# VH-VL binders against Probable complex I intermediate-associated protein 30: the designs that were tried, part 26

Target 1, 227 residues: Probable complex I intermediate-associated protein 30, of Arabidopsis thaliana (Mouse-ear cress) (q9lqi7)
Amino acid sequence: MSRFRSLLQASVNATKKALTWNVEEWVPPAEKHIFKFHSKEDLKKWHLYSDSEYGGLSSASLEIPDKGDGSDCTGVFSGNLSVDLSEGSKWNISRSGFCGMRSKKFDGFIDLDGYDAIALRIRGDGRCYISTIYTENWVNSPGQSEDNSWQAFVFAPKDSWYTAKIPLARYLPTWRGNVIDVEMEMNPGRVLGMSLSVNAEGGAVGAKSGAGDFRVEIDWIKALRLP
Short names: E, the ipSAE of ESMFold2; O, the ipSAE of OpenDDE; V2, 0.75 times the mean of E and O plus 0.25 times the DockQ between their complexes.

## First folded at step 14 (VH-VL; framework fv_ifinatamab)

Design j3 (from j1 with light chain Y93T; at its last look DockQ between E and O 0.50; V2 from the best seeds 0.65)
Fold by OpenDDE, look of step 14:
Structure j3 (fold): chain C 227 residues (1-227), chain A 123 residues (1-123), chain B 106 residues (1-106)
Amino acid sequence: as target 1 above (227 residues)
Amino acid sequence: QVQLVQSGAEVKKPGSSVKVSCKASGYTFDHYYMHWVRQAPGQGLEWMGYINPWSGGTKYNEKFKGRVTITADESTSTAYMELSSLRSEDTAVYYCARDLYYDWGTYPAFDVWGQGTLVTVSS
Amino acid sequence: EIVLTQSPATLSLSPGERATLSCRASSSVSYMHWYQQKPGQAPRPLIYEASNRFTGIPARFSGSGSGTDFTLTISSLEPEDFAVYYCQQYSSTPLTFGQGTKVEIK
């Protein structure tokens, strides 16, 4: 009778090696650097676009000015918003006065899982800009690699450096620049790229709007974990 | 001048695959979605899918049940459509067409088309 | 999918006459476009977003409609207007076309 009891006890003890996977909850760093704008090489990661591609007359540039004073060089996104259309435009567009800069696609994905906000250190002109996050939201379209855009407004105060923090929850799903009422969730783990854009219609009460010159200096873009 | 130039006509056997190319010129390739549309002889237009050349993101018409693959090469500004497991019913002229995609002020219409590529599937 | 039904299937008219083409959607459509196709040619864009003419499209072409009912009108047919016309929706995937209306010479 005695021998059978010993074998059963041995099997029970083996199972209690609960792989305490110490899931050391890899707490991501409080800050994740995404973009910097300190060199010409940094700027090569960005492409410009404007309504000029579809008949508008807006223009944009991205450059690092040589300040000559030894001050930290930052990127300057600037240009002119025009609500006018070119002669012979293929499009009778209702919305003109738009410029943007979009990043090149990342090699892979930027993982924003575990982060709460996007932060931009900027010195603006008093306009409201649009931050866009592009994601691969295959979860919304199983079996397909569907791209989605998410937009939020960012105010850029005039003549002062400001760290704008945009909670990820404030980014709204958009299609062709319009907020869409869809049951979609952002896949923050699969960020493809980002953009910063500006339009003549504005985005916030009290912000500078309309046609004319725009200018924003950008130091960096980061993801933040908020306390 | 904005132009989409497609590869030449193809004759294929049933069960084989065909890959059609569409070379873009005169505009920024990754600023536009590239769509593929086919037209069987004497029939209407059928949308197959699109690709975002910037992201590589694709969307397909489920009617093709995974037989269609759309790819893009930014370095050559060329989009491709591959259709596998060809059937006689796949005999059609295949078109590429661009659609401007920006987050503001753009219209989702096919403003420029390729000249079309005839694919004939015959035993 | 959104089904687009065009009517009539064939429209036989003489030069100078008015052509009215209908496109009905099975569901509400926010983005309706019209294309012209001549034999042996790729489709040519005519109208975008129901009522906007592409540049270079003659003023005799006009589009109207909203929701589920859309119309393409050719005020006075020219010889070069005899073709097949397709409506297309871009409101939801899969993107769909109407079956086409053939405008032919009487």
Scores: ipSAE 0.807, ipTM 0.884, lowest interface PAE 0.8, mean pLDDT 90
Fold by ESMFold2, look of step 14:
Structure j3 (fold): chain C 227 residues (1-227), chain A 123 residues (1-123), chain B 106 residues (1-106)
Amino acid sequence: as target 1 above (227 residues)
Amino acid sequence: QVQLVQSGAEVKKPGSSVKVSCKASGYTFDHYYMHWVRQAPGQGLEWMGYINPWSGGTKYNEKFKGRVTITADESTSTAYMELSSLRSEDTAVYYCARDLYYDWGTYPAFDVWGQGTLVTVSS
Amino acid sequence: EIVLTQSPATLSLSPGERATLSCRASSSVSYMHWYQQKPGQAPRPLIYEASNRFTGIPARFSGSGSGTDFTLTISSLEPEDFAVYYCQQYSSTPLTFGQGTKVEIK
């Protein structure tokens, strides 16, 4: 075998090692914690909402159940979805009953550049939930600083702990809860907050839908760099 | 009891600025956008812009862009509208009004209005 | 920008008569709302999403329409109904109002 060929292989190997090492040295950690759901203090970062604000009958709660052992405490987002309206209400709800929880705005923002996905550790009821990410606008316009929202379905398997990994690229741009036909890219470097919601219309094919009880237990939410 | 209470009437000279406050009570402040609408004497209603009190994000009617600044203070549940470079044509009653923001469903109209603040611009 | 044109500018009617107010949009809108305003008062929410009454609005008020053509009907005018009525779109920004229809006593 030629000495020249040996020198080329050594050079290629050194280059591959250098490229691999440089990537490992400068990339962010594989995981970034965003939320924990292990204590009542953790839950104070969240505000609940539902269609009850305009005459609907849906209800929601976010609680840490008392299990006697703090290490087993996990946040529970639960309630009832109703498509009915309160007696005497004349509101016309364009969508069936809904509930949600939205985080308080982050102090400044969270930078998720360099991450590929959001991961939620959940134990659910077989429904699809909706994950929402809020980001700053990308519009270079004086005095216009509107925020953007991005949504994706999250399937919560019944009675099983599951880590849902949702690529950032699967989040669709939305305006006031509706997917919009606008070519926009999410700015993962300027995340303002997040929400998790559920509605009676349901989600993906095969998931539980309709009015009635909902329940999802949440351990944590992280950003991941996928392999 | 949902209420929007605005600051008192103002008299201003041309070229100055005015800042009107709108204090909210009886609801979760950051769940609703806050809008500003004005009405010149004997005239119709003119939308100026809104703020999302949760994010601080704003959107303005282009007719006012560059002169209008809308802000919110979560800790006091108060929104503000500042109009700069005042002209006599800016003489109007200024209203704050709320709407609901949420991730799913429809948005109601302006269901609660402040009492209005008269701003008079005269030399 | 969506321009809302209300007609007529003024309706002169007697109590007990039917009032029909029109609002036409320069392009299709999904969400049309109506407000009533009496002298010296802030606007009062009346109808949302074209046809739904706000809480406490009496049944004599009704709304209809879609696309670009919307109407507000007051089936039998009461003395308290003499006011200015505005339509408003919230389907896209900038949010706009019609110029108003004044309903006054003949």
Scores: ipSAE 0.582, ipTM 0.758, lowest interface PAE 1.7, mean pLDDT 83
ESMFold2 (binder alone), look of step 14: mean pLDDT 90; pTM 0.934

Design j4 (from j1 with heavy chain L100I; at its last look DockQ between E and O 0.56; V2 from the best seeds 0.00; counts 0 for: pae E 2.1 > 2)
Fold by OpenDDE, look of step 14:
Structure j4 (fold): chain C 227 residues (1-227), chain A 123 residues (1-123), chain B 106 residues (1-106)
Amino acid sequence: as target 1 above (227 residues)
Amino acid sequence: QVQLVQSGAEVKKPGSSVKVSCKASGYTFDHYYMHWVRQAPGQGLEWMGYINPWSGGTKYNEKFKGRVTITADESTSTAYMELSSLRSEDTAVYYCARDIYYDWGTYPAFDVWGQGTLVTVSS
Amino acid sequence: EIVLTQSPATLSLSPGERATLSCRASSSVSYMHWYQQKPGQAPRPLIYEASNRFTGIPARFSGSGSGTDFTLTISSLEPEDFAVYYCQQYSSYPLTFGQGTKVEIK
């Protein structure tokens, strides 16, 4: 009778050891670098767009100015917002006066799982800009590779470097520039790309708005874990 | 000039597949969705799906039950629509049409169309 | 899906007459567009977002409506206006078209 009991105990002990998956909870780094704006190569990762594609007259540039003082060069997103339309415009758009820069699609996805916020190191002109995250949300559209856009405002103080931290929870689902009332969750693990844009309508009380010149210097974009 | 130029007419057997191309010119290819719409002879227009050339993201009309595949090649500014398991009912003119998708000041309308590609499915 | 019903199916009129085309949606639509199609040609965009004319579209074309009821009006028909007209909604997927209204010469 005694020998059979010993074999059963040995099998139970072997199964217990296998399930201690040391889930070393891979705690992601506190910061994840997403974009830098320090070289021409960095800027090649971005494409510009404006209402000029719709018959507007706004224009934008993304450049690294040569400061000549040996200081670290940062990217400058700048241009002019016009609310006017060109003659012969195909579109009678009411929402003219916008420019943006959008990243190239990532090779794969940026995984923002485990991060709480997007941070931008910027020196602005007192305008409010729009940060957009593009995701592939399979959860929301099973069997479809549908892209979703999520937008949040970011204030860029005038003439001072500022680290803007935008909680991921502040990003709202949008479609064609409008917040949509949908039961949709962001899939931060499948970020396709990002954009930074500005429009003449503004976004925050007290921020500079309207047609005219815009300028924001950008040092970097990171994902952050918040304490 | 903005233009969408589609591939030529196709004659296919039932059960086979067809792949239609749509080459874009005169604009930034990845700034617009590319939609596919078909029209059976003497019938109305039926939306099939779209692709975002920038992301590769797609959305399909479920009516086609997975028989449709839309792809895009940014290097050639060309979108493709492949329809498999062809049936006689798939005989139609197939159109590509662009729709700008930027998140500000855009209207979701098909402002430019290809010339159409006739696909005939016959035994 | 949102079903778009156009009426009438056929509209027989003479040049110079006013054409009124209706498009009714089974549900509320935020983005309604109109297209013209002539035989053997691709659809041509006419009106976007219910009432806005695309560039190059003559002033005799006008669109109106909201919610579920939309109208395309041709104030005075020209010979080149005899075609099929489609309404299209871009409010929900799948995107859908009306069955079309044929405007033909009387």
Scores: ipSAE 0.823, ipTM 0.888, lowest interface PAE 0.8, mean pLDDT 90
Fold by ESMFold2, look of step 14:
Structure j4 (fold): chain C 227 residues (1-227), chain A 123 residues (1-123), chain B 106 residues (1-106)
Amino acid sequence: as target 1 above (227 residues)
Amino acid sequence: QVQLVQSGAEVKKPGSSVKVSCKASGYTFDHYYMHWVRQAPGQGLEWMGYINPWSGGTKYNEKFKGRVTITADESTSTAYMELSSLRSEDTAVYYCARDIYYDWGTYPAFDVWGQGTLVTVSS
Amino acid sequence: EIVLTQSPATLSLSPGERATLSCRASSSVSYMHWYQQKPGQAPRPLIYEASNRFTGIPARFSGSGSGTDFTLTISSLEPEDFAVYYCQQYSSYPLTFGQGTKVEIK
């Protein structure tokens, strides 16, 4: 009698433990690191750009500064936004000065299908930044690949660390920096890369905007499954 | 100085293939799409397709689908266009042209063109 | 596919005269561009988004229009302006060009 009850209890406990582990294995982790900004090696995954490629005067850098520079030895994306153009520049730019950092294309893609949001841990300057996700479409035709961009604003509060959590559904489809008037959903299972950018237009009433210096520290970028 | 330098003229027989190269210099290669446009003698311009050198993604004019393959090699800053199953009507000058794409609203236009490559298809 | 029809096919004028070139699209176009091409040369960009000059393009070149009707104007022809002019749309794939308007001397 008593031995029988002990065996039943042990069997139930083992089954519960096994089921718990199987559930955890079948569901993606609650978060997934995409980028870290803690070393020069981490920063080599990024390429800087600005309107200087078109005769503009904006400048950008991404670096891990020395201790005592007002940073926590994390990646610092900084520079100057200028709406001016060099004499004899080739183009009139449709938007005021801009700078950005775009990741190198992932080897293949990153699958975020089990995740709900992108999170960025940042310490900013009060400006609004733009987060961009690049994806392939869902399979459209054999032998051809198409890519799309998806954008959302990211407010970077001044002087304090902040974790911005941006639902994937809030990213809007864009073409050449303009929201396109189409009801489309991104393919989170085929993410090709990401970018973070800033321009003099800003993004929200009350955020710092206009020409001048910009600076945002970045700790990491993750994907989250929201509770 | 921004330049697109294409490979030299070619003479081909019907049924063969041609691969034209376009070497870019003076700018960051994967910041720009690369398009291919052809022009038959005495005729207008015809868009063939593009490649995004950053992603490797392509788009083709359906009139050429199945015969045109556009590729890019970032390490050499070179784009390629291959046209297969050549016919006499494929005799044309083939141009590469760059196009800007970033997450900001520059206007899409072909701002720099290669010098052109004459491909002659004769039997 | 958006068909671009340019008029006239040929425009014979003298230096100093005003040239007016037309481009009509088969459906509405948001991004219309103009290019100049001389014999043996690649096209040269002139006007983007209907009315904006590329940097370095002389003020005598101007563009106008929207929707389906677009115009390139050269206010006072110079000897170097005798060439073929193409309109091009970047609003719908496949990208298409007009058949060209030849501006020639006399």
Scores: ipSAE 0.552, ipTM 0.764, lowest interface PAE 2.1, mean pLDDT 83
ESMFold2 (binder alone), look of step 14: mean pLDDT 91; pTM 0.938

Design j5 (from j1 with heavy chain T28I, light chain Y93T; at its last look DockQ between E and O 0.48; V2 from the best seeds 0.00; counts 0 for: pae E 2.5 > 2, grease 19.2 > 18.9)
Fold by ESMFold2, look of step 14:
Structure j5 (fold): chain C 227 residues (1-227), chain A 123 residues (1-123), chain B 106 residues (1-106)
Amino acid sequence: as target 1 above (227 residues)
Amino acid sequence: QVQLVQSGAEVKKPGSSVKVSCKASGYIFDHYYMHWVRQAPGQGLEWMGYINPWSGGTKYNEKFKGRVTITADESTSTAYMELSSLRSEDTAVYYCARDLYYDWGTYPAFDVWGQGTLVTVSS
Amino acid sequence: EIVLTQSPATLSLSPGERATLSCRASSSVSYMHWYQQKPGQAPRPLIYEASNRFTGIPARFSGSGSGTDFTLTISSLEPEDFAVYYCQQYSSTPLTFGQGTKVEIK
């Protein structure tokens, strides 16, 4: 009713607006971009591997097709899975049936605290792939520093673009590719790198498996905060 | 050809330190963990620790009580092991050894060994 | 820490004989590996994951076992097989070796 009441109400409204704006700024963005696969420069962040390093005959490539004009090009991870082993004495140990791509170690780390899932935008071949997240070990012994790895399957539907959303809680702790029989939850605050791989012997029921060609196009990899 | 070539033999006094190098060739260096194993004269093999050259992450045998430091230089494909506060019982041949690292189905075995580096600690 | 106990400590045999070497673990081990070592040389990898030969290892070498009991067998000893043999586990840290079995000429 008086000038003081009017001024007080205007001050409260301004404070409320500012407080509301600050709350929205404190919430992490719904998405955090991790990788894109749109140029040859983007692909330089990745190293390929296959069982050919270990006496196998599988092959892998990661490339940007030169056919896209005006449209977004995407990275193509492709190759051939073989369960055969090379003959001869070039390797001391032999293993077959897998290919993968691993990121270069991040300069530092990526902090995914506050995010619930990894999302991959892919167009695949009907196989299951394996997504791996590498994190720094938060519970180090004095004078020691170890890595942790976490793995989950990623289904890549045939010939259709699909956004695979993998809850961080679905990633299982692994050591050298084997699930560790422990009850652990990933601490996503210090991610060191990621990989995507494919195995001739793996996959969910109903997915393509076995030796032969593989191919998956990748647009991007992001972290998501889910509703 | 896959090869690990170590630095030459050394003679050290008690209380000093030694740093042994292990140069890798013929393979992708950061795809494999590198271990250090020692063998005292007439004795068996003793694991000292490892490094993941990709991340720089390490694990040590706690029996050395922080005296061992393992490092790697990806640009030169070389791993290093430094042992400090040397004692006479540290007289041994020191080996670097490669094991596999990848996302799936590994064989955690030492498939390639360096030639060994004799470190003699004499009073 | 998983302790690996090898037996016998020494095995005195002649060329052509069969050698049987035992390695027992104090706790269950997922995989066991075997190495051969001659004086003044680095260990030579023989067997990985209990029963698989490394590339270039002759068929006379074979491994078997699971859990806590593992065996290395040399079906017919050659002169070059007289050496010390070590088993090794890497199922958990610290990584450990057995104390060795010396196979020597009778």
Scores: ipSAE 0.479, ipTM 0.741, lowest interface PAE 2.5, mean pLDDT 83
Fold by OpenDDE, look of step 14:
Structure j5 (fold): chain C 227 residues (1-227), chain A 123 residues (1-123), chain B 106 residues (1-106)
Amino acid sequence: as target 1 above (227 residues)
Amino acid sequence: QVQLVQSGAEVKKPGSSVKVSCKASGYIFDHYYMHWVRQAPGQGLEWMGYINPWSGGTKYNEKFKGRVTITADESTSTAYMELSSLRSEDTAVYYCARDLYYDWGTYPAFDVWGQGTLVTVSS
Amino acid sequence: EIVLTQSPATLSLSPGERATLSCRASSSVSYMHWYQQKPGQAPRPLIYEASNRFTGIPARFSGSGSGTDFTLTISSLEPEDFAVYYCQQYSSTPLTFGQGTKVEIK
């Protein structure tokens, strides 16, 4: 009778050892670098767009100016917002006067799981800009690779470097620049790319708005864990 | 000039696959969604799906039950539509059409169409 | 899916007459567009977002409507206007077209 009891106890002890997966909760770093704007190669990761593609007259540039003073070189997103339309415009658009820069698609996905905010180190012109995150929406469309856009406003103070922190929870689902009332959640683990844009309508009370020149210097974009 | 140029007419057997191409020119390819729409002889228009060439994101009409695959090649500014398990009912003219997609101020309409590609499925 | 029903199926008119085409949606639509198609040709965009003409579209074409009821009007038919007209919704996927209205010469 005694031999059978010993074999059962050995099997139970072996199973207990296997399940201590030390899930070392891989705590992601406090900061994750996403983009820098310090070289021409960094800028090649971005494409410009404006309302000029459909009859507007707005223009934009992204460049690293040679300051000649030995100061750190940063990217400058600048241009002119026009609410006017070109002659022969194909579109009778109601909302003209916008420019943007969009990143190239990432090789794979940027995983923002475990992060709380997007941070931008910027020196602006007093305008409000729009930060957009693009994600793959496979959760809402099983078997399909649909993408979604999420937008939040970012104020860029004039003449001073500022680190804008935008909680991920502040990004709203959008369709063609309009907030949509949908039961959708961002999948931060599947970020496809990002954009920074500006329009003449503005975005915040007290911020500079309207047609005219815009300019924002960008040092870097990071994801942050907030304390 | 903005143009969408599609591949030539195809004759296919039932059960086979067809792949139609749509080459874009005169605009920034990855700034527009590319849609596919078909039209059976004497019938109306049926939307098949779209692709975002920038992200590769796709949306399909579920009526095709996974038989349709839309792809895009940014290097050649060309979109493709592949339809598998062809049936006689798939005989139609297939069109590509672009739709501008930006973060602001765009209207979701098909402003430019390809010339169409006739696909005939016959035994 | 949103079903679009166009009426009438066929509209027989003479040049110079007014054409009124209806498109009814099974549910509310935020983005309704109109296309013209002639035999052997691809569809041509006419109206976007219910009432806006594409560039190059003659002023005799007009669109109106909201919610579930939309109308395309041709104030005075020209010989080149005899074609099939389709409404299309872009409010939800799958995108859908009406069955078309054929405007033919009487």
Scores: ipSAE 0.817, ipTM 0.886, lowest interface PAE 0.8, mean pLDDT 90
ESMFold2 (binder alone), look of step 14: mean pLDDT 91; pTM 0.938

